# Designs tried in a protein design chat: VH-VL binders against ABC transporter G family member 3 (ABCG3). Part 7

Target 1, 243 residues: ABC transporter G family member 3 (ABCG3), of Arabidopsis thaliana (Mouse-ear cress) (q9zuu9r114to356)
Amino acid sequence: IAWKDLTVTMKGKRKYSDKVVKSSNGYAFPGTMTVIMGPAKSGKSTLLRALAGRLPPSAKMYGEVFVNGSKSHMPYGSYGFVERETQLIGSLTVREFLYYSALLQLPGFLFQKRSVVEDAIQAMSLSDYANKLIGGHCYMKGLRSGERRRVSIARELVMRPHILFIDEPLYHLDSVSALLMMVTLKKLASMGCTLVFTIYQSSTEVFGLFDRICLLSNGNTLFFGETLACLQHFSNAGFPCPI
Key: E = the ipSAE of ESMFold2; O = the ipSAE of OpenDDE; V2 = 0.75 times the mean of E and O plus 0.25 times the DockQ between their complexes.

## First folded at step 1 (VH-VL)

Design t8 (framework fv_tiragolumab; at its last look DockQ between E and O 0.01; V2 from the best seeds 0.00; counts 0 for: pae E 10.0 > 2, placed apart)
Fold by ESMFold2-Fast, scan of step 1:
Structure t8 (fold): chain C 243 residues (1-243), chain A 128 residues (1-128), chain B 113 residues (1-113)
Amino acid sequence: as target 1 above (243 residues)
Amino acid sequence: EVQLQQSGPGLVKPSQTLSLTCAISGDSVSSNSAAWNWIRQSPSRGLEWLGKTYYRSEWYNDYAVSVKGRITINPDTSKNQFSLQLNSVTPEDTAVFYCARELDYYGSGSYLDYFDYWGQGTLVTVSS
Amino acid sequence: DIVMTQSPDSLAVSLGERATINCKSSQSVLYSSNNKNYLAWYQQKPGQPPNLLIYWASTRESGVPDRFSGSGSGTDFTLTISSLQAEDVAVYYCQQYYSFPFTFGPGTKVEIK
């Protein structure tokens, strides 16, 4: 995937449209992790949704998005999109939940293909949790935030998307859970999935796992390129790296 | 390079069990990205898919309805091979049997249920 | 079961001429969400197993000559050999992998005229 001069405007409190993303240029390669990083209201979620074709009807997008050299929008269903907050069914086990999701989302022939659910479980490092209840309230013991987040991503993997967009995969995770999540996503990318996701901030260890970074502030791109180049860019400028 | 090498008897008597083995090289029978299939070919039925075995955290089998109840496909991880057993054979089971790999690869076309590598084939005649 | 049919049963074509083989499925093998047709084409020469030529109705397998092409969508598919060579004498089969059980066409025999 690649984008050129991508600008997104949304209706503000006033009658005027606000530019939320300003002339963004970038690309993500098959099998790599590209991260869009920035503080709240930097436009990172809006850019992610623009790339995925999931902007609300009130938004206007200018510029071009290319997939496989084509200027066309990606068809719905050819990619996965994981929301920052997802609903899970606490009374189901992880395997049951993913199977139910496959039943609802996949055509009948694929519903009979048990490997799709098992592949998603393995890809997200959920094998040890597959038969455990998801849970979600004090009356049911269940998964913690890190496991729940991996289940939400696994749900999208049952459709085996080529490109997976994730809005804040580390949201509400502690440092250890965040590192495990990133290692899991790095392995998923190595299996051929193109990952594009947003992050508010990261540790040095987590930052080192990214292939490319798009650093946003108030809709403006401060940097786009390889992770090592980002570190050298800010080091050479005499500023600490904003990670 | 993936190769599938078949072995087994070419003549089986009616009512007996037909047994064939497919040895795998260049891939693992427990690969999470593959499924291992048996397909037969006869003049009357043409190419007919019989079933498959595959590993995804545990072993699974899928069988065609036409042979369900008579067929068993089993992996052997120690020898990196898988086998076919077809019970209560009749002359109508006379066919060339092929083993074949089916790719189930994430990130390429969503799912790949076509057969990219085939064994050499084994002609099995059911006759007294 | 999805029933696959092929036409013609046999085809005689002169060297260098175009050969066209048709395949029809009893129900659509197009998955609307990814816009892919779950159809493959195989070539089988006497004494050999089938060899994969084309998958997703039109994607050529690595190593397959560019004279082979696939087209069509939904229920009607075509395999075209743009300039028949002596090596292309074989039986050609279509296969759907949209629904279990996987099913094959009865085959089309291609011969030199």
Scores: ipSAE 0.005, ipTM 0.517, lowest interface PAE 10.5, mean pLDDT 81
Fold by ESMFold2, look of step 2:
Structure t8 (fold): chain C 243 residues (1-243), chain A 128 residues (1-128), chain B 113 residues (1-113)
Amino acid sequence: as target 1 above (243 residues)
Amino acid sequence: EVQLQQSGPGLVKPSQTLSLTCAISGDSVSSNSAAWNWIRQSPSRGLEWLGKTYYRSEWYNDYAVSVKGRITINPDTSKNQFSLQLNSVTPEDTAVFYCARELDYYGSGSYLDYFDYWGQGTLVTVSS
Amino acid sequence: DIVMTQSPDSLAVSLGERATINCKSSQSVLYSSNNKNYLAWYQQKPGQPPNLLIYWASTRESGVPDRFSGSGSGTDFTLTISSLQAEDVAVYYCQQYYSFPFTFGPGTKVEIK
């Protein structure tokens, strides 16, 4: 996937203040992890949605998005999108939730394969939780935030997407859970899934797992390139690197 | 590169069991990115898919209805091979048998794919 | 089971001329959600196993000459050899992988006149 001169505007009170993403350029290679980093209101979620074709009706996109070198819209089954906040059904087990999600998303011949759900469970390291209730409803005990986040990602993996867009996969995770999530996502990328996700801030350990970085501030792309090049760039400029 | 090398006898008497082996190099029989198939070719039926074995957390087998109940496909991870057993053969089972890799990886958009690597083929004649 | 048919059964084409092989499925092999046709083409020369030419109906496998092209959608598919070479004498098979069991067409033999 690549994007060129990508600008996104949002309906507002004042015309000059409605640009959320300003002339962004970048790309993601197949089977890699590309991260969009930036502070709150930097435009990172808007850029992610623009790349996925998921902008709200109040937003307008200008510029070009290319998939495999052509201006093509992504078919439903070719990509997944995981929202920052995902509604789960607390009265279901993890396996049941994924089962019913597969029933709604897949054709009958493909859905009848038992491995559809089990593959997603294994990919997100949910085996120990598969028969556990998701919970979080009417005082029901349930999964912690980390496991719930993995379930939301696993739901999208049922479709075996070529590209997976994730809005803040580390949202509200402690440092250990965040590292484990990134290791899991790195392994998933190495299996052939292209990952593009947003992140507010990372530790030095997590930073080392990223293949490519798009750094945003106030809608502007401050840097795009490989992880090592990002470190060299900020070292040369005298600014602190992301931690 | 992936290579598939077949072995096994070319003559089998009616009602006996046909046994063939396919050795894999350049990939693993337990790969999460592949499924391992047997396909036969005869003048009367053309190319006919018989079944496959693959590993996804556990071992799975899928068999064609035409041979289900007579066919067994077994992996051997220690030798990096997989085998075909076809019981109770008749002269109508005479064919060239091929093993083949089915590409099956995350990000494919499908659990069903085509056959990218084939074994050299083994002619098996069933006669008394 | 999805039944695959091919036409013609046999085709004789002058060297350097275009050869066209048709394949038809008894039901659509297009999955509209991902817009992919689950169809492959194979070449089989005498004494050799089948060799993958085309997958997803129109995508050439690596190492396949540009003279081979696939087209069509849904139930009707075509393999075209734009300029037949002596080495292209073979039997050509289409195969669906939309649903189990995987099924093949009966084959089309291509010969030089």
Scores: ipSAE 0.005, ipTM 0.527, lowest interface PAE 10.0, mean pLDDT 79
Fold by OpenDDE, look of step 2:
Structure t8 (fold): chain C 243 residues (1-243), chain A 128 residues (1-128), chain B 113 residues (1-113)
Amino acid sequence: as target 1 above (243 residues)
Amino acid sequence: EVQLQQSGPGLVKPSQTLSLTCAISGDSVSSNSAAWNWIRQSPSRGLEWLGKTYYRSEWYNDYAVSVKGRITINPDTSKNQFSLQLNSVTPEDTAVFYCARELDYYGSGSYLDYFDYWGQGTLVTVSS
Amino acid sequence: DIVMTQSPDSLAVSLGERATINCKSSQSVLYSSNNKNYLAWYQQKPGQPPNLLIYWASTRESGVPDRFSGSGSGTDFTLTISSLQAEDVAVYYCQQYYSFPFTFGPGTKVEIK
C-alpha cells in the first residue's frame, strides 16, 4: 500500500476548513510493520482510516492511495480494520465469538471456518483463552484488557486479510504486555500479513520491532522511513527522536 | 519482612526537579515477582499511580500518561533502591509521595497485582 | 481506564456497630481464567500510608482483624467492619488491579458517631 499527498479535511460550518492530515506521503511493504506514531490529535487515527477507506462522512480526502501499485478499492476480505475500542460479546467464549464472526463473514463449509478460527486463535496467542468467556460490562466473568484486545484483532484475522489496520493496539497495556503484543504482530507480519497501526508512544524495545515509521504532529509528517533511519534523522538534526 | 524507606527533600521550587529515593529491605529491586511503584496522594486528585520499574529478564518502566515525559524511575541494584525524578514541577504536583511494592502473585510478569508494602510517605510541596 | 467509585463519602458509626462501605468499578474486575476479583481494600490513618486490608476482594491480609471482611464480585464490592473499634477511624480505599493502569477509589472516611 502507498499514499501520495494525502490530505484529510473535516467539515465544519458547511465547509471543509480543518485539515487533520496535511499532505502525507508513505508506503508499507507486504509482510512488514508500519507504524503511524504521534501524540493525541496528531491525525494518526485519521490517516489510518484514510488508508483503510473508512473515513467518516464528515471527512473529505484528497490525494491518492495505491494498493499493489493500482488506484483501486480494496475488495471485501482483503483487509481488516481494528478499532481502538471494539465491542465484544461477553456471553461468548473466545472461540465461539470468533466462530460466530467467521460464520457471518466467510463463505463456505463449516469445517473450513473452524480451521480459520483455530488459526486466528493461535496467531494471536489466545490458545489458553479459547474456551474462556470474554465477559465485559454486563457480565461477571471476563478477559483482561490485553486478551480482549488480542481477541479483537483475531476477529479480523478470520478473514485472512492481506492488510491489517489497527488503531492503537497498545492502548492501556503495560510494557510487558505491549511487547508481547508487538512480538505477536511481528510474527503475523512474517507470515505475510501487512500491518499498519497507530501508536501514541512506545518503548525503545517495541520501537525496534517496527520496519517503518510515519511520525505525525499536528497533521504534518515529521518523518517517514525506516525505523533506524528515524533515530539517525533526529540525531543528525541535534534533537532527540520524539518517540 | 519487607520495608520501604523513603528519602528526599520536601520542598521544590516550580520548574525544578522533584527527586525521591526509596530504599528496599527484605526484598530485591530486581525481583521477578515484584514491581516498584511511585504513587502520590493529594486532596484534589486522590491516590494516583505515577509509574513503576521492574525487572523481567530486563528492566522495564511504565509511567502514567499524566506525567509521561516528565517522570523517570530508576533502579539501583547496588544499593537495592529505586528513585523518582519528576521534572518541571508545578504547584499542582504538590502531594504526598509514596513508594510501594506491587506483587506479581503468579510471577508471570504480564500482569501485576496489589500494593502490599508502602513507604512512610514524603510530603513534597512545590512553592516559590 | 477503569473508574472506581465509593459510597458513602463519609460514614459515622457508633462504637461496636457495623460499618459498611461500597465500591463500584466501571468495568468488571473478575478474571475468568482464575475466577478471582482483582480488587483490594486499604486502610489509611492520618499521617500514615495506606495499609492493605483485603485482596482478591475477600481475602484478608495477614494480621488484619476478623472484624474486617470484603465481599462482592464483578463491579460491586463491599467492605464491612462488623464491630467498629476506636482504632478503625480512618479513610478506606478500594483499588482495582485488573487492568493497566491500576486505579483507586476516592475513599470513604469512617468516624465514630
Scores: ipSAE 0.035, ipTM 0.608, lowest interface PAE 3.6, mean pLDDT 90
ESMFold2 (binder alone), look of step 2: mean pLDDT 91; pTM 0.931

## First folded at step 4 (VH-VL)

Design s11 (framework fv_tiragolumab)
Fold by ESMFold2-Fast, scan of step 4:
Structure s11 (fold): chain C 243 residues (1-243), chain A 127 residues (1-127), chain B 113 residues (1-113)
Amino acid sequence: as target 1 above (243 residues)
Amino acid sequence: EVQLQQSGPGLVKPSQTLSLTCAISGDSVSSNSAAWNWIRQSPSRGLEWLGRTYYRSKWYNDYAVSVKGRITINPDTSKNQFSLQLNSVTPEDTAVFYCARDLFYDFWSGYYSFDYWGQGTLVTVSS
Amino acid sequence: DIVMTQSPDSLAVSLGERATINCKSSQSVLYSSNNKNYLAWYQQKPGQPPNLLIYYASTRESGVPDRFSGSGSGTDFTLTISSLQAEDVAVYYCQQYYSSPFTFGPGTKVEIK
């Protein structure tokens, strides 16, 4: 995926529009992890949604998005999108939930549906939790936040997307769960999935796992490029990298 | 590099159980990227897929409806092999039996095709 | 079950000439999300197991000569041997792996004239 001069506006007060993302340029290579980083209100979630074709009704997009060298919108099923918060069915086990999702989304693939579910379980490091109840109901203990987050991502993997957009995969995770999540995502990328996701802030260990960074502040791109190049760019200017 | 070597009896009496084994070299029977199949071939039915076993966090089996209920395909991780048991055989089960690997998808770049086959075993069910 | 049919039953072709084999599936084997046809072609010589030639309808297996090519989409598929050689005398089978149970065509025997 690549984008050029991508601008997103949202209607502000008194009938004028605010530019939330301003002339963004970037790309994500197949099988790599590209992160959109920035503080709250930097435009990172808006840019992610623009790339995935999931902007809210109040938004307007200008510029170009290319998939596999062609200017196009991504059709349903060719990519996955994971929301910041997702609803899971607490009365089902992880395997049951994913199988149900496969039945709804993949009609006609009886032989592959079960194998796709097992592959998603493996890809998201959920093997030890596959037969456990998701839980979270009033009187039911269930999966912890890190495991629930991996289940949410596994649900999208059932569609076998080539590109996976994730809105804050580390949202509400403790440091240990966050590191496991990032290691899991890096393994997923190495298996051929193109990952594009947003992060508010990063630890040193997590920062080192990214292939490319798009650093946003107030809708403006401060940097786009390889992780090491970001450190060198700001160091050469006499200032530390703002991450 | 991957090789499948079959062994088992070539003659089985009607109503008995047919038992064949396929030994794997160059890959693991518990490999996440593979599934292990039994296919038979006869003049009357042609090539007929019977079923498969594969490891994805636990072992799974898929069986063709035509033999479901009298077929069992089992892995043996200690010997790196898998077996076929077909119960209550009849002369109509006379066929050349093959084991084969289908290379399972790795989500994006894989393929599902029988890329390696055993040498084949002719099993005759005498009447 | 998806039923596979092939035509012709047998084909006699002179050395160096083009051989064409057709395969039809009773329902589409195209997966729209990845735009791939779950259709394979195999070559079988007497006394040997089938040998994979082509998968995803048109992708040649490693080590297979480029005179073999596959084409088609959905329900209608073709295997072409552009310049038949003596070692190509065999029975050719198509196979769908879109849906369980996996099913094979009845085969097409290719002979030299």
Scores: ipSAE 0.000, ipTM 0.494, lowest interface PAE 10.7, mean pLDDT 80

Design s12 (framework fv_tiragolumab)
Fold by ESMFold2-Fast, scan of step 4:
Structure s12 (fold): chain C 243 residues (1-243), chain A 127 residues (1-127), chain B 113 residues (1-113)
Amino acid sequence: as target 1 above (243 residues)
Amino acid sequence: EVQLQQSGPGLVKPSQTLSLTCAISGDSVSSNSAAWNWIRQSPSRGLEWLGWTYYRSKWYNDYAVSVKGRITINPDTSKNQFSLQLNSVTPEDTAVFYCARDLFYDFWSGYYSFDYWGQGTLVTVSS
Amino acid sequence: DIVMTQSPDSLAVSLGERATINCKSSQSVLYSSNNKNYLAWYQQKPGQPPNLLIYYASTRESGVPDRFSGSGSGTDFTLTISSLQAEDVAVYYCQQYYSSPFTFGPGTKVEIK
């Protein structure tokens, strides 16, 4: 996936529409982790949704998005998108939840759906949790936040997307769970999944796992490129990283 | 190099059980990247998929409806092989039987289709 | 079950000329989520098992000569041999692996004129 001069405007109270993302340029290589970073209201979620073709009806997008060399919009269901907050069914086990998700979304025979569910469980390091209840209520014991987040990602993996967009995969995770999540996503990318996701801020350990980074502030791209090149860019400019 | 070597009888009497074995070299029968299939070929029905077995956390088996209830495909990890058992054979089961691998590298690579085949075994059902 | 049909039943082509084989599925074998057609082509010579030529409708298997190409999407597919060689005399089969049971076409016999 690649984009050029991508601008997103939202309906504003002003005479002219508000620009939320301003002339963004970038790309994500197959099998790599590309991270969109920035503070709250930097436009990172809006850029992610623009790339995934999930902007609200009130938004207008300008510029070009290329998928496999073609100027294209990604139709719904041809990729995976994981929201920042996902509703899970607490009365089901992890395997049951993923299996019902497969029944709802996949064509084909029952054995294909079971195989895909087992693959998704393995890919998200959920084997030890597969038969545990998801939970969610105080009186119903279940998974911790880190495991719940992996289940939400595994649900999208059931569709076998080649590109997976994730909005804030570390949201509400403690530092240890966040590191484990990033290691899991790095493994997922190495298995052939192209990952594009948003992060507010990361630790030095987590930052080192990214292949490519897009830094946003107030809709403006401060940097796009390899993670190591980002550190050198800001060092040469005499400024600290603005995140 | 992956090779599939078949063995079994060439003549089976009606109502008896047909048993064939496919020995695997260059891959493991319990490989997470493969599924192991039986296919038959006859002049009247052409190429017909019969079923498969594969390992993903546990063993799975599925079969074509046309042979449902008469067929069993079993892996043998100690000998690195898999077998076909077809019960209550009739003259209509006369065919060349092939074993074949369906390659699945990983979750995103998907299925390749039948990339390696055994040499084939002609089975005649006749009294 | 998905039913596969092929045309023509047999084809005679001069050496160096183009051979075209058609395959039709009774249902679409295009998986919309990954935009791939779950269709393969096989070559079978007398006394031998089928040999995989093409998978995902247009991806050539390793070691298969460039003269073999696959095209099409959904329900209609074509195998093309751009310049027929003597060793290409065989029966060619299409196969869907979109849904179980996996099904094959009846085959197209390719012969030299």
Scores: ipSAE 0.012, ipTM 0.494, lowest interface PAE 9.0, mean pLDDT 81

Design s17 (framework fv_tiragolumab)
Fold by ESMFold2-Fast, scan of step 4:
Structure s17 (fold): chain C 243 residues (1-243), chain A 127 residues (1-127), chain B 113 residues (1-113)
Amino acid sequence: as target 1 above (243 residues)
Amino acid sequence: EVQLQQSGPGLVKPSQTLSLTCAISGDSVSSNSAAWNWIRQSPSRGLEWLGKTYYRSKWYNDYAVSVKGRITINPDTSKNQFSLQLNSVTPEDTAVFYCARDLFYDFWSGYYSFDYWGQGTLVTVSS
Amino acid sequence: DIVMTQSPDSLAVSLGERATINCKSSQSVLYSSNNKNYLAWYQQKPGQPPNLLIYWASTRESGVPDRFSGSGSGTDFTLTISSLQAEDVAVYYCQQYYSYPFTFGPGTKVEIK
C-alpha cells in the first residue's frame, strides 16, 4: 500500500471544514510494521481510517491511495480493521468465540474452520488462553486487557487479510502487555502481513521493533521513513526523537 | 524428496471394509505443513477427493460429504504412514485409489494442491 | 459442490503448435481476501498418477517446462501449451481447492494430429 498527497477534511462546529490530515505521503509493504505516531488529535486515527476506506460520511478525502501498483480498489475482506475498542462475548472461550467468527465469515472457503481458528490463536500468541472464558462481565473474571486485545485482532485474522489496520493496539495496556503485543505483531508481520497501526507513544524497546514511522502533529507529517532515520533526523536538528 | 508408497488388497467383497495404507518417506506424517489425502479415480466418476488427515496442534480429519459416515482416514506416527478405511463398499466403489499430499503454503493462502502422489492401487469390489 | 467442466473433451494438435484447454467452475474460486484463484492443473499419462503442473491458476510448479501456462480468474480458466511436444500427450485435469469437497474437471485428452 502507498499514498500520495492524502488530505482529509471534516466538518467543524460552525460552517468551516477542518483539515484533519494535511498532504500525507507514505507507504507500507508486506513483512513490515508501519506505525502512525502522534499525540491525541494529531490525525493518526483519521489517516488510518482513510487508508482503510473507513472514513465517516462527514469526511472528505483528497489524494491517492495505491494497493499493489493500482489506484486503491480493495475487494471486501481483502483487509482487516481492528477498532480501538471492541465488543467480545464473555460467556464464550477464546476458541469458541473465534470459531463462531469463522462460521459467520467463511461461507465457502476450503479451510476447515477449526484449522483457521487454531492458526489465528497461534498467530496472536493465545495458545495458553484458548480454553479460557473471555469474561469481563460483572462477577465473571476472565482475560486481562492484553489478552482481550489479542483476541480482537485474532477475530480479524480469521479472514486471512493481507493488510491489517489496527487502531491503537497498545490502548489501555501496561508496559509488559504492550511489549508482548508488539512482539506478537512483529511475528505476524514476519508471516507476510502488511501491518499499519496507530500509537500514541512507546518505550524505546517497543520503538525499536517498528520498521517505518509516520510521525504526525496537528495533521502535519513531521517525519516519514525508517525508524533509525527518525532518530538521525531529530538528532541532527538538536531535538530528541519522540520515542 | 517425498515418496508415497501404497499397499492393500485389490479385491473386496460388497458390504465389507476396504482398507489401504500409504507409507511416507522424505516427510513426517505429523508435519504441521502437510496434509495427507485419499483420492479415487473411476471411469464413471472421474477423479474424486475422499478426505484428508493432518496435524496442527492435534489431529484433524476432513471428509467429502459423499463418503462421510463410512470413511475413516487415520495417521500412524510410529510407522510414518496413513490409512484409508471405507465401510460397506458396493461395486460403485471400484476405482484406482491414490494417496496424495497437499502442502500448507502460508497462513494467508492456506493449502495448495497435490504435489506428490502415490503410485495408485486398483480396488475391485465384486463377489 | 463446485462443479468443474472442461472443453474440449479431446484435442488434436500438430507438434510445435499451440494447445488450449478451457476449464469452468460453477461458482467463483477467487478468494477476495488474498486475491488468489484456488485452481490447479494436472497432467496424467496412462498408468501414472496425476502430476501437478500449475497452482494458484497461473503459478508453474517447480520443474514444469515454461511452455505450460495458466490464465484466467473467477470461473473461467485456460491451460496453454505454447509448442506441443510428443511427451505432452496426456489427459489434463483442472481442480478447485477453494471449498470441500475438492473437485476435478472431467479431463481433456491431448493427442498429436
Scores: ipSAE 0.011, ipTM 0.566, lowest interface PAE 8.7, mean pLDDT 82

Design s18 (framework fv_tiragolumab)
Fold by ESMFold2-Fast, scan of step 4:
Structure s18 (fold): chain C 243 residues (1-243), chain A 127 residues (1-127), chain B 113 residues (1-113)
Amino acid sequence: as target 1 above (243 residues)
Amino acid sequence: EVQLQQSGPGLVKPSQTLSLTCAISGDSVSSNSAAWNWIRQSPSRGLEWLGKTYYRSKWYNDYAVSVKGRITINPDTSKNQFSLQLNSVTPEDTAVFYCARDLFYDFWSGYYSFDYWGQGTLVTVSS
Amino acid sequence: DIVMTQSPDSLAVSLGERATINCKSSQSVLYSSNNKNYLAWYQQKPGQPPNLLIYWASTRESGVPDRFSGSGSGTDFTLTISSLQAEDVAVYYCQQYYSLPFTFGPGTKVEIK
């Protein structure tokens, strides 16, 4: 995937529009993790949604997005998108939830749906939780935030997407859970997936796992390039790289 | 490297149960990267997939509708083998039976086709 | 079920000549997300089990001579033997592994003229 001069405007009032993402340029490769970083309201979620073709009707997009050399055609199941907060069905076990997702989402007859579900469970390190109720409703114990986040990603993996967009995979995770999540995602990338996700900020350990960084502030790109180049860029400018 | 060796009777009477075994060497019957299949071949029907068994956190079985209700495919982890039982056989079940491995390639590509086959067992159903 | 058909039922080809076998599926076996066709080709010689030649429509299995090639997408597939050798006399089967039950074509017998 690649994008060029990508600008996104949002409708604010009857006679008002605001530029949320301003002339963004970048690319992401198969087998790599590309991270969009920035503070709240930097436009990172909007850029992610623009790349995934998930902008609301009230948004206008300018510029170009290319997938495999073609303008932004995303066949059903080719790309996955994981929201920052997802609705899970608390009365189902992890395996049941993923199986029903496979039944509803897989087009036609594709392999053994049970096998696809087991592959997704293993890919997201959910084997120990597969038979546990998701929970999270009144008076019921459930999965912790880290496990729930992995279930949300596993739901999208059932479609075996080539590109996976994740909005804030570390949202509300402690540092240990965040590191486990990042190691899991790096393993997915190593299997050939193109990962593009947003992060508010990261630890030094987690930062070292990224292949490329797009650093945003108030809709503007402060840096785009390889993680090592980002460290060098800010070091040479006399400022520490935002970690 | 991987070898599949079949054993079982070559003659079964109508209404009896047909039972065959496939012994595996060079791989484990409980391998997470493999599935274990039974396929039969006859002049009238050609090659016909019957079903499979495989281990992914727990054992799963899939069967062809044409034999569903009469067929059982079971793994035996202690002997590293898997078996076929086909109940209430008729002369139409006369065929050469093969066991075969279906291999997992990777997460994104999934599984690919039958890379190793047993030697085959001719089973004749006749009174 | 996905129904597989092959043509011709049999063909006779002289040594060193090209042999072409066609296979059709009743529905597409192309998985759009990874752009792979879940179709395999097998060679079977008398008294032997089938032997895998090609998977994902065009990928040669290890140890298979490069005179064997597969092509096609969706519902129409072809197996080509560019220069027939004596040991290539066999029955060739196509198979879909896109969905259960797995299904095979009826086979094409290749003989030397």
Scores: ipSAE 0.012, ipTM 0.570, lowest interface PAE 8.5, mean pLDDT 82

